# Designs tried in a protein design chat: VH-VL binders against Rho guanine nucleotide exchange factor 33 (ARHGEF33). Part 19

Target 1, 176 residues: Rho guanine nucleotide exchange factor 33 (ARHGEF33), of Homo sapiens (Human) (a8mvx0r265to440)
Amino acid sequence: KRQTVALELLESERKYVINISLILKIKATFQGSDGKRNSKERSLFPGSLRYLVQQHLDLLHALQERVLKWPRQGVLGDLFLKLTNDENNFLDYYVAYLRDLPECISLVHVVVLKEGDEEIKSDIYTLFFHIVQRIPEYLIHLQNVLKFTEQEHPDYYLLLVCVQRLRVFISHYTLL
Short names: E, the ipSAE of ESMFold2; O, the ipSAE of OpenDDE; V2, 0.75 times the mean of E and O plus 0.25 times the DockQ between their complexes.

## First folded at step 11 (VH-VL; framework fv_roledumab)

Design d5 (from d1 with heavy chain S31D W104Y; at its last look DockQ between E and O 0.46; V2 from the best seeds 0.00; counts 0 for: pae E 2.1 > 2)
Fold by OpenDDE, look of step 11:
Structure d5 (fold): chain C 176 residues (1-176), chain A 122 residues (1-122), chain B 107 residues (1-107)
Amino acid sequence: as target 1 above (176 residues)
Amino acid sequence: QVQLVESGGGVVQPGRSLRLSCTASGFTFSDYAMHWVRQAPAKGLEWVADISYDGRYKQYADSVKGRFTFSRDNSQDTLYLQLNSLRPEDTAVYYCARDSLEYYGDDAFDIWGQGTMVTVSS
Amino acid sequence: AIRMTQSPSSFSASTGDRVTITCRASQDIDNYVAWYQQKSGKAPKFLIYAASTLQSGVPSRFSGSGSGTDFTLTINSLQSEDFATYYCQQYYSYPYTFGQGTRVEIT
């Protein structure tokens, strides 16, 4: 049952990473036009976006390796502890992302609306939203893994700490 | 093993059309954006087009815009490049390449096919 | 379109030599640069991305550096299998563009 939930997490991460990678491609389409934009206009995309995507890619690769080696090492909590600790920049990037997001949304509305591309606008908003909602989704996934983890299992306390950290983080930001 | 195999190249007259195919194997094709890159004889590399993993977003080089159409069939693990209104300057080896964005986080080309030759001559 | 000017176009070197190839962008492209190796009659091979990150499986004698407009590919000690044509590529903005290539020949 733990393995099943771990596989679900992996699949979720794979789909998520593939989906948000599209935002970098979309961003590239606007960077060419940015040279024509007034130097005063900030980017339509948060500055931390590229780094966040990279962090998720790293997590995906780590998860994939762990799931493949599940019979040998069925532990996930250490990955998320590393992700959420103060030594890692993941949460810092996320905070920066959330900070910049309102302005980016406003700029996208103005710029993309002028260009008349409602589909791109919708996709950008959807992708922005998916990034925001990913932390709560991790909480759900980790709670599910924890549910099927015995107290004596080496992953038990790791998962508990991760769940607590994520809860605290979520509680500090109203956008989540 | 990860592999891309191009096909459909040949010799055609100017103004004619040709359809290229690229078949992927050894990886989840539907997870990756894909590219076409071409190389004229004894010349350098030229990016032609790319397509997102879901086929919704396409980009073309100005040199081929309006003449070439990029598509994909994820159920068949196949890319298609429809070459219309061909010109002599379109003569090149055409490579399909996997986008590295979904794996590395950078939009480069990590896997290449062997290429298929397209010759446009009167 | 962003122009990538690669230099030199070609040169001769010997096994064991330190080889340096440069690429200059027509504008600031941060670190959005990749490098490829192409042997005669073969498809290009992916070497470096993000200007300085080596792809998995590529020998450590290869290295990339640079940011902004000036980029460099270095082969610390040229091996017999390294004689080929090398290309830089930018993926900062569409259309993606390549340098004209540098052919490394054996002396």
Scores: ipSAE 0.864, ipTM 0.933, lowest interface PAE 0.5, mean pLDDT 93
Fold by ESMFold2, look of step 11:
Structure d5 (fold): chain C 176 residues (1-176), chain A 122 residues (1-122), chain B 107 residues (1-107)
Amino acid sequence: as target 1 above (176 residues)
Amino acid sequence: QVQLVESGGGVVQPGRSLRLSCTASGFTFSDYAMHWVRQAPAKGLEWVADISYDGRYKQYADSVKGRFTFSRDNSQDTLYLQLNSLRPEDTAVYYCARDSLEYYGDDAFDIWGQGTMVTVSS
Amino acid sequence: AIRMTQSPSSFSASTGDRVTITCRASQDIDNYVAWYQQKSGKAPKFLIYAASTLQSGVPSRFSGSGSGTDFTLTINSLQSEDFATYYCQQYYSYPYTFGQGTRVEIT
């Protein structure tokens, strides 16, 4: 039960990391063609992208270690507490990325339409949707894990704190 | 433990073809984007090509585009670089390298092979 | 393509010296810079990515800095094993490009 929903979280994180790593490939492809055009103008993609991708990749590796070696009393809450703590700027990077993304997508629209790369254009829209929805998706995943976590379980309090932190963040982010 | 081993280098005449291989061990090869980088004798490094973890996305330096083809076989943990229409300026040690970022890559190269020498001379 | 210009091309130094190598990009590349060490007859060795982040296992005497167009690699107290050629590399956009190299030699 609990292991099953934890595995679903792991699989969703793998898909998400693959998607955001594609953004870096697309950036390198189009900025190579667009490098002189954008040298003094806005970048096609946010400058914090590389650090954000690394943080998600680190989370994926931690989830793989925890979920694939699932002990009888497996915990996940500590991973997300680490991700959302005050000393970790993960959520700040995420907000900065989301703030910059609409303009970046607009610039990519202009470039991609001129070059006729219809398949890559569809991929960009899918990636944008995933980025926008990822923190809300974490909330849903952790709520599902909490649903199958009894109050006496070591993870219960950790998950409760994580869920509250994510709810606060989502409230702020929807106002931004 | 983590290792990349290139092979298939040699001496060939201009206009001929050669196929380089790179075999990986000690890591999950199918999770990583990979690169070829070359170095002419007593010269600097030149990026040649890369390939995504699944082989779907490939990019080539302008100097080799249309002549070189990069591919991978994830079931054998092996990279291939087909070198066609070789020119004397393609003479170099060819290194395969692992991208430090998994999947589609686009980061630094954290693991390098020992290189294989390609000499194009008549 | 983005040109990466290293300076100096070579220089001599003694053990214990503080060594600084510079790399200038032909356009703003944020922090998409890596540094490599290459000893004669060997493959490059990865040192630094994201301009300033040391790879695991790299001695703390190595450091990187810079953002935008100007980047530096610093070796704080040169050791005998540090005599090599050093390359910067941009991975901001295709084609990825390297600097021409800086050879650090024993005085």
Scores: ipSAE 0.470, ipTM 0.779, lowest interface PAE 2.1, mean pLDDT 84
ESMFold2 (binder alone), look of step 11: mean pLDDT 93; pTM 0.938

Design d6 (from d1 with heavy chain A33W W104S; at its last look DockQ between E and O 0.50; V2 from the best seeds 0.00; counts 0 for: pae E 5.4 > 2)
Fold by ESMFold2, look of step 11:
Structure d6 (fold): chain C 176 residues (1-176), chain A 122 residues (1-122), chain B 107 residues (1-107)
Amino acid sequence: as target 1 above (176 residues)
Amino acid sequence: QVQLVESGGGVVQPGRSLRLSCTASGFTFSSYWMHWVRQAPAKGLEWVADISYDGRYKQYADSVKGRFTFSRDNSQDTLYLQLNSLRPEDTAVYYCARDSLEYSGDDAFDIWGQGTMVTVSS
Amino acid sequence: AIRMTQSPSSFSASTGDRVTITCRASQDIDNYVAWYQQKSGKAPKFLIYAASTLQSGVPSRFSGSGSGTDFTLTINSLQSEDFATYYCQQYYSYPYTFGQGTRVEIT
């Protein structure tokens, strides 16, 4: 049963990574040939964006390896503990993303209205908000895995730490 | 073993067409953006085109836009580059290359084929 | 398009030499630079991405540095297999562009 909810987490991450992958190509399309004139366009996208996309791709690969080659006692907490530790900076890049985002949304509105491409406008807004939602979604997924994890399981306390770190993060960035 | 193999090059007269193919093996082809890069004899490298992992998005260098068409068949792990209205300046070795970043395609080219030669002369 | 200018165009070196190749971008491209090695008659070989990160399997004698507009590739203690042409490439924005190449020749 634990493996079933772990498979749901894996599939969710796969769909998420595929869904947001377009944003970097949209960014490359808008990053122009004159960097001095395009300094505003570079801030069009949060500075942490490429790092976050890469981190999500790395997580997807780690989940595929762990979940599809499920060991006898299947442990997931170490992956998310690594992702959320202070030395990784993953959550710090999410904070930077959230702080950059309002200005980026304003710039996208101005730039996309000027160009008039409705498909690009829709894609950018959607992708920006999907990234915002992902940390709360991890909390839900890990709580579901924890639900089917016995207290004596080696994953139990790892998952508890991860859940608490995500709760603290979410509570803090809600006030930002 | 990760491998890219190009084919379909040859000698053609200006204004004619060729279709290049690139067959991939040893990796999940449908996860990667793919590129064509060409190199004229004794010259440097020129990026030609790319295509998204799912084939939906394509970009072309200005020098080939409107004349070249990039496509892929993920069921056969194969890329195609249709070269129309060929000009002498299109003479080059054409390489297919894999973008190193899955799904997003915003990175360097980590796997290259050995190339196929296209010569356009009268 | 972003121009990538390499220097020198060529130079001669001996095994054991320290070789430095420079690449200048026509605008700020952060660290979106790759380096490739190409031997005569062969496809380019990927060496470095993100200006300074070595691809897996690349010897540690290769290193890259730089950010913004100025980038360098350094080969510490040149080996016989390192005689080749080296290209920098930006992948900051379309169209992706390469430097004109630097040929490292045996003295």
Scores: ipSAE 0.210, ipTM 0.718, lowest interface PAE 5.4, mean pLDDT 84
Fold by OpenDDE, look of step 11:
Structure d6 (fold): chain C 176 residues (1-176), chain A 122 residues (1-122), chain B 107 residues (1-107)
Amino acid sequence: as target 1 above (176 residues)
Amino acid sequence: QVQLVESGGGVVQPGRSLRLSCTASGFTFSSYWMHWVRQAPAKGLEWVADISYDGRYKQYADSVKGRFTFSRDNSQDTLYLQLNSLRPEDTAVYYCARDSLEYSGDDAFDIWGQGTMVTVSS
Amino acid sequence: AIRMTQSPSSFSASTGDRVTITCRASQDIDNYVAWYQQKSGKAPKFLIYAASTLQSGVPSRFSGSGSGTDFTLTINSLQSEDFATYYCQQYYSYPYTFGQGTRVEIT
């Protein structure tokens, strides 16, 4: 049961990383040699985006290894503790992302609307949203893992702490 | 083992068409952006085109835009490059390459095929 | 398009030598640079990305540095298998572009 929900988390992360990779490609299309495009890129995308994507990639790789070695080491909580602690910049990048996001959304609306590319606009908004919703999704996944974790299991208290940290974080930001 | 294998190269006259294929194996093909890169004889590397994992997004170099069409079939783990209105300057070894974005977070080319030779001559 | 200019185009070296290849971008591209090795008649091999990150499986004698417009590939102690052509590549913006290549030949 724990393994099943862990696999679900892994698959969710894979899909998520694939999707958010698109936003980096879209960003690259706005970074052209044209000065106007550079200006658009700087304004349309949060500065922390690249770093966030890297953090998720690192998490994906870590999750993959843990799931593959599940019979020996069925522990996930330590990964998310590292992700959410003060020594890691993940939450700082996320805060920066959330801070910049309203302005980016506004600029995307104005700039992309003028260019008439509704599909790109829609994709950008969707991807922005997915990034925002990822933290709540982690909370759901970890709660599901915790549900099938015995108190005596080494992952139990790790997961509890992670769940609490994520709840606190979510409570501080209305966009989540 | 991760592998890319190109095919479809040959000798054609200017103005003719050719279709190249690239078959992937050893990895989840549908999860990766893919590229074509070409190299003229005794020359350097030139990026040609890329395609998103789902085929919705395609980018082309200006030198081939309007003439070349990039596509993919994820059910067959295969890339396709349709070469139309071929010119002598299109003569090159054509490589398919995997984008490293999904692995490293950077848009480099981590896996390459052996290449297929396209010769355009009158 | 962003131009990547490599220097030198070619040079001769001996095994054990410290080799340095440079690449200059026509504009600021942060660290969005990759390096490749290509041996005669073979496909390019991925060496470095993000200007300085070594690809898994690549010998530690290879290193990359630089940011902005100037980038460097260094081979600390040239081995017999390192004689090849090297290319830099930018992926900062479309279209992706390569340097013209640097051929490292045996003395």
Scores: ipSAE 0.823, ipTM 0.917, lowest interface PAE 0.5, mean pLDDT 93
ESMFold2 (binder alone), look of step 11: mean pLDDT 93; pTM 0.945

## First folded at step 12 (VH-VL; framework fv_roledumab)

Design e1 (from d4 with heavy chain Y103P; at its last look DockQ between E and O 0.73; V2 from the best seeds 0.72)
Fold by ESMFold2, look of step 12:
Structure e1 (fold): chain C 176 residues (1-176), chain A 122 residues (1-122), chain B 107 residues (1-107)
Amino acid sequence: as target 1 above (176 residues)
Amino acid sequence: QVQLVESGGGVVQPGRSLRLSCTASGFTFSSYAMHWVRQAPAKGLEWVADISYDGRYKQYADSVKGRFTFSRDNSQDTLYLQLNSLRPEDTAVYYCARDSLFPTGDDAFDIWGQGTMVTVSS
Amino acid sequence: AIRMTQSPSSFSASTGDRVTITCRASQDIDNYVAWYQQKSGKAPKFLIYAASTLQSGVPSRFSGSGSGTDFTLTINSLQSEDFATYYCQQYYSYPYTFGQGTRVEIT
């Protein structure tokens, strides 16, 4: 049923948000009273990171309210239309994240290697990648919801638009 | 009802050990980072330690580093703080607190226990 | 570690008064500030995060402001239940630190 697939999306988002919130604590480890690096050293973490984590948190809260109180006609597409519309900065901040990421990865390699904590370096890379992969994962989840959505359902057209927008975004920025 | 309950406090001599526990109820414990904060008699608050939601990352205040060990058991919804080599200056009420990072994106302490008293004196 | 300095250390007030408590950080901490209320013999109660965002259930007479190094907690029209000690806390970087507290007393 559609509700079962929607519950899978909700649980996926919950697990994702809990996991990636850890990156903000790791970031706080590297910030400090005299934590500035030399003048050539760049930031270890993308500048849009705090904003993106907050946006994923807001989506989780919206999904919880919608999916746990699943109305008879159950609609999800409007939530993802909000994320992908022209007025929302979400995708713009994702673009900024993707542009910053290669340099951040390079700096983590140099800085964390010098400090010798290979475990935290691996975890940082994993968390950076989770954020990258989440947009493609939304596409897969929405396609699955659409698969169980009849053409006359109110959500059908909303989901089609969301899927199209996400495909365009992914194709446009997969080479960053 | 969201609740944190500390236990394991007591009166001990310097150099001895105690283990504090904090039991959580009314929320999904394994989603939250957790903290210990202490308050010496008639004094302000001092952050002691925190632990990530999965127990992998731990941070300690300099005053306790090397002596205190923070752990969690997510299957029992319980926190532990092992207090070794106790000193008179460790005398305080010890609170466990829930990190608000998950629900808000900000590392404030949104839920506190009632505290357990640790007294170190000879 | 980032020092958080509160002012004043204590303040005498009556119900209906407007109370302002200041907290100053030893470096720029953006808006990574929380405020807590603590009554005698009790655990702290969470009031404000992100310098100015009220936690759910906190009365609107409480407000927070500031960014960078200077932060303010304001209690508009003080109530009898507001006599307590107030703490600011930074969570910009480890170790997380509190101000020394401001005690708001009945005159």
Scores: ipSAE 0.609, ipTM 0.838, lowest interface PAE 1.9, mean pLDDT 87
Fold by OpenDDE, look of step 12:
Structure e1 (fold): chain C 176 residues (1-176), chain A 122 residues (1-122), chain B 107 residues (1-107)
Amino acid sequence: as target 1 above (176 residues)
Amino acid sequence: QVQLVESGGGVVQPGRSLRLSCTASGFTFSSYAMHWVRQAPAKGLEWVADISYDGRYKQYADSVKGRFTFSRDNSQDTLYLQLNSLRPEDTAVYYCARDSLFPTGDDAFDIWGQGTMVTVSS
Amino acid sequence: AIRMTQSPSSFSASTGDRVTITCRASQDIDNYVAWYQQKSGKAPKFLIYAASTLQSGVPSRFSGSGSGTDFTLTINSLQSEDFATYYCQQYYSYPYTFGQGTRVEIT
């Protein structure tokens, strides 16, 4: 059962990363149409977006390697511990993303009104939302893995710490 | 083994149409955006078009816009490039290439096919 | 469209040489640059992305540098298999564009 929920996490991450990778392509589309949109101040997309996507890609690779080669005694908590620790800027960039998001949403709305592309607007909003919801989703996944992890398992305390970190993080930001 | 195989090239007269195909294998095709890049004889590389993993977003070079149509069938692991209103300047080896955005976070071309030659001449 | 001006167009070198190829973008494109190697009659090979990150499996003698408008591909100690044409490419904005190419020939 532990392996099953770990696999579910991997599959979720794969789907998520594939989905959000599209946003970088969309971003490139808008950069080509309006040179003024290249400025951070007038960007339709948060400045931290590229970094976050890269971090998720890295996580996906790590998860894939860990889960697919997973003996019954597989460990996942170290990956998320590294992702959420103070030495890593991942959560800081997430905060930056959340701070930038309202303005980006407003700008996207204005641009869509001008260009008349409601479908693209909808897709961008959906992708923005997926990124916002990913941290809570990680919490759910890790809790599920933890649920099926024995206390004596080397992953137990790693997962516990990660779950606690994510809970604290989520509690500080209302958008999550 | 990850590979792309182009087909459909040939010799056609100006104004005619041709349909190119690219068959992917060795990877989850539906997870990747894809590109066409062409190379005229003894010339450099020219980006032609790309398509998102789900086929919903397509971009075209100005040189082919309105004439070429990019599509994909994820159930068949196949790309298609419909070449309409062909011109002599469209003469080139056409490569299909896998987008590296998903694996690398950068929208480059990490896997290439061997290419298929399209010749447009009177 | 963003222009990628690659230089030189061609040059001769010997095995063991340090080789440098440059690419200049017509505008600031941050690090959205890739490099490719193409041997005669073959498809291009992916070498570098994000201006300086080596693709997996690419020898460490290859390196990329640069940000903004000026980019460089360097081959430290040219090997016999490195004689080819190299291309830079930007993926900052559509349409994606390549440099004109640099042919590295054997002396």
Scores: ipSAE 0.816, ipTM 0.919, lowest interface PAE 0.6, mean pLDDT 92
ESMFold2 (binder alone), look of step 12: mean pLDDT 93; pTM 0.943

Design e2 (from d4 with heavy chain Y103E; at its last look DockQ between E and O 0.83; V2 from the best seeds 0.00; counts 0 for: pae E 2.2 > 2)
Fold by OpenDDE, look of step 12:
Structure e2 (fold): chain C 176 residues (1-176), chain A 122 residues (1-122), chain B 107 residues (1-107)
Amino acid sequence: as target 1 above (176 residues)
Amino acid sequence: QVQLVESGGGVVQPGRSLRLSCTASGFTFSSYAMHWVRQAPAKGLEWVADISYDGRYKQYADSVKGRFTFSRDNSQDTLYLQLNSLRPEDTAVYYCARDSLFETGDDAFDIWGQGTMVTVSS
Amino acid sequence: AIRMTQSPSSFSASTGDRVTITCRASQDIDNYVAWYQQKSGKAPKFLIYAASTLQSGVPSRFSGSGSGTDFTLTINSLQSEDFATYYCQQYYSYPYTFGQGTRVEIT
């Protein structure tokens, strides 16, 4: 059961990273069409987006390795502990992302009205939303792993700390 | 082993069409955006087109826009480049390349095929 | 389109030399630059991305630097297998573009 829920987390992360990586390509498309959009101040996309995608990608690779080595080392909590650590800027990037998002959404709306590409607008909004929801999704996944982790398992307390950190983080932001 | 294999190159007259294929193996093809890059004889590299992992987003160089069509079949791990209204300046080795975005977070080309030669001449 | 201008177009060097290749972008492209090596009759090989990050499996004698408009590929100690043509590439905006290439020849 523990391995199963770990695999579910991995697959979720893989799907997520594949999807959000597309947003970087979309971003490049808009940068080429309007030189004025190249300024951080007028970007359709949050400034922290690239960093977030990189962090998720790194997590995916780490998760994949851990899951592959599950029989030897079925520990995941350390990865998320590092991710949510104050020494890591991951959560700060998320906060920055959330702060920038309303303006980006507004700009995307205006640009789409001008270009008439409703499909791209919809995709961008969907991807924005997926990023916003990812932290709560991590909480759910980690809770599921914890549920099937014995107290004596080395991952148990790591997962507890991560779950607590994520809960605290989510409680501070209404968009999550 | 991760590899890409191009096929479909040949010699054609101007105005004719050709279809190139690129078969991927050794990785989850459906997770990666893909590119075509071409190189004219004794010349440099030129980006031609790319396609998103799901095939919904396509970009083309201005030199080929309206003439070339990029597509993919994820069930067959295959890319396609339909070359229409071919011109002598389209003569080049055509490479398919894997987008490194899913590996590095950057939109570069981490895996390349051996290339297939397209010659357009009267 | 963003122009990538490499310099020099070609030069001769010896094994053990420090080699530097420059690429200049026509506009600010942050660090959205990759470098490739291409040997005669072969497909390009991926070396560097994000201007300065070495691709896995690439020897440490290769390094990249730069941000904005000026970028540099450096080979600290040229080896016999390093004689090739090198290309910079930007992926900041479409269309993606390459430099014209720099051929490193043996003296």
Scores: ipSAE 0.875, ipTM 0.939, lowest interface PAE 0.5, mean pLDDT 93
Fold by ESMFold2, look of step 12:
Structure e2 (fold): chain C 176 residues (1-176), chain A 122 residues (1-122), chain B 107 residues (1-107)
Amino acid sequence: as target 1 above (176 residues)
Amino acid sequence: QVQLVESGGGVVQPGRSLRLSCTASGFTFSSYAMHWVRQAPAKGLEWVADISYDGRYKQYADSVKGRFTFSRDNSQDTLYLQLNSLRPEDTAVYYCARDSLFETGDDAFDIWGQGTMVTVSS
Amino acid sequence: AIRMTQSPSSFSASTGDRVTITCRASQDIDNYVAWYQQKSGKAPKFLIYAASTLQSGVPSRFSGSGSGTDFTLTINSLQSEDFATYYCQQYYSYPYTFGQGTRVEIT
């Protein structure tokens, strides 16, 4: 049961990373039309975007290693502790993302309306939103893993700390 | 074994069409963006086009816009490049290449096929 | 389009030499640079991404550096198998572009 829920987390992360990788391709289309637009590119897309995508990719690779070898390595909590600890700036970059996002949405609305491409505008908003929702989704996944984790399991304490860190983060930034 | 194999090259007259194919094996094809890169005889490399993992986003070099169409069939692990209104300047070896983003986090070209030759001449 | 200018066009060197190839971008492209090696009649081989990160399996005698507009590929202690043409490539923005190539010849 525990492995089944861990596999769901792995597949969710795979789909998420593949999907959000499109936003970097879209960003490149706006960077390449004019060599003089470098300073305006920061306004259209959050500055932390490349870093966040890289961190999600690193997590995916770590999950693949851990979950596919599950019978021998049944611990997940250390991966998410690493991701959420004070010395890793991951959550700080998410805060920066959330604070940049309203301006980016506003600019996409104005710039893309002038170009008239409603489909790409909808895709940008969807991808922006997926990144916003990923931390709450991690909480849900980790709570499910914890549900099937006995108190004696080496992962129990690790997962419990991860869940509380994510709850605190979400409660602080739900209304940014 | 990760592999890309191009096919469909040949000799054609100007104004004619060709369809190139690239078959992938050894990796989850539907997770990767893909590219075409060409090289004229005794010349350097020129990026031609790319396509997103799901086929929705496509970009083309200015030299081929409106004449070339890139598509993919994820059920058959195959790429297609339709070359229309061919010109002598399109004469090149055409390589398909895998975007490395899912491996490295950067959009370089980590796997290349051996290429297929397209010659446009009367 | 972002122009990538390589220097030199060709270079002759002996086994054991340190070889330096320069690539200049026509605008700031951060570190969105890759390097490729191509031997005659073969497909290009991926060497370096993000200006300085070696791809797995690439010998440590290869290194890359640079950020912004100026980038360098260095081969420290050239080997006979390193005779090839080297290309830099930017992936900062569409269209992706390559340098014109640098041919490294062993004397």
Scores: ipSAE 0.580, ipTM 0.835, lowest interface PAE 2.2, mean pLDDT 87
ESMFold2 (binder alone), look of step 12: mean pLDDT 91; pTM 0.934

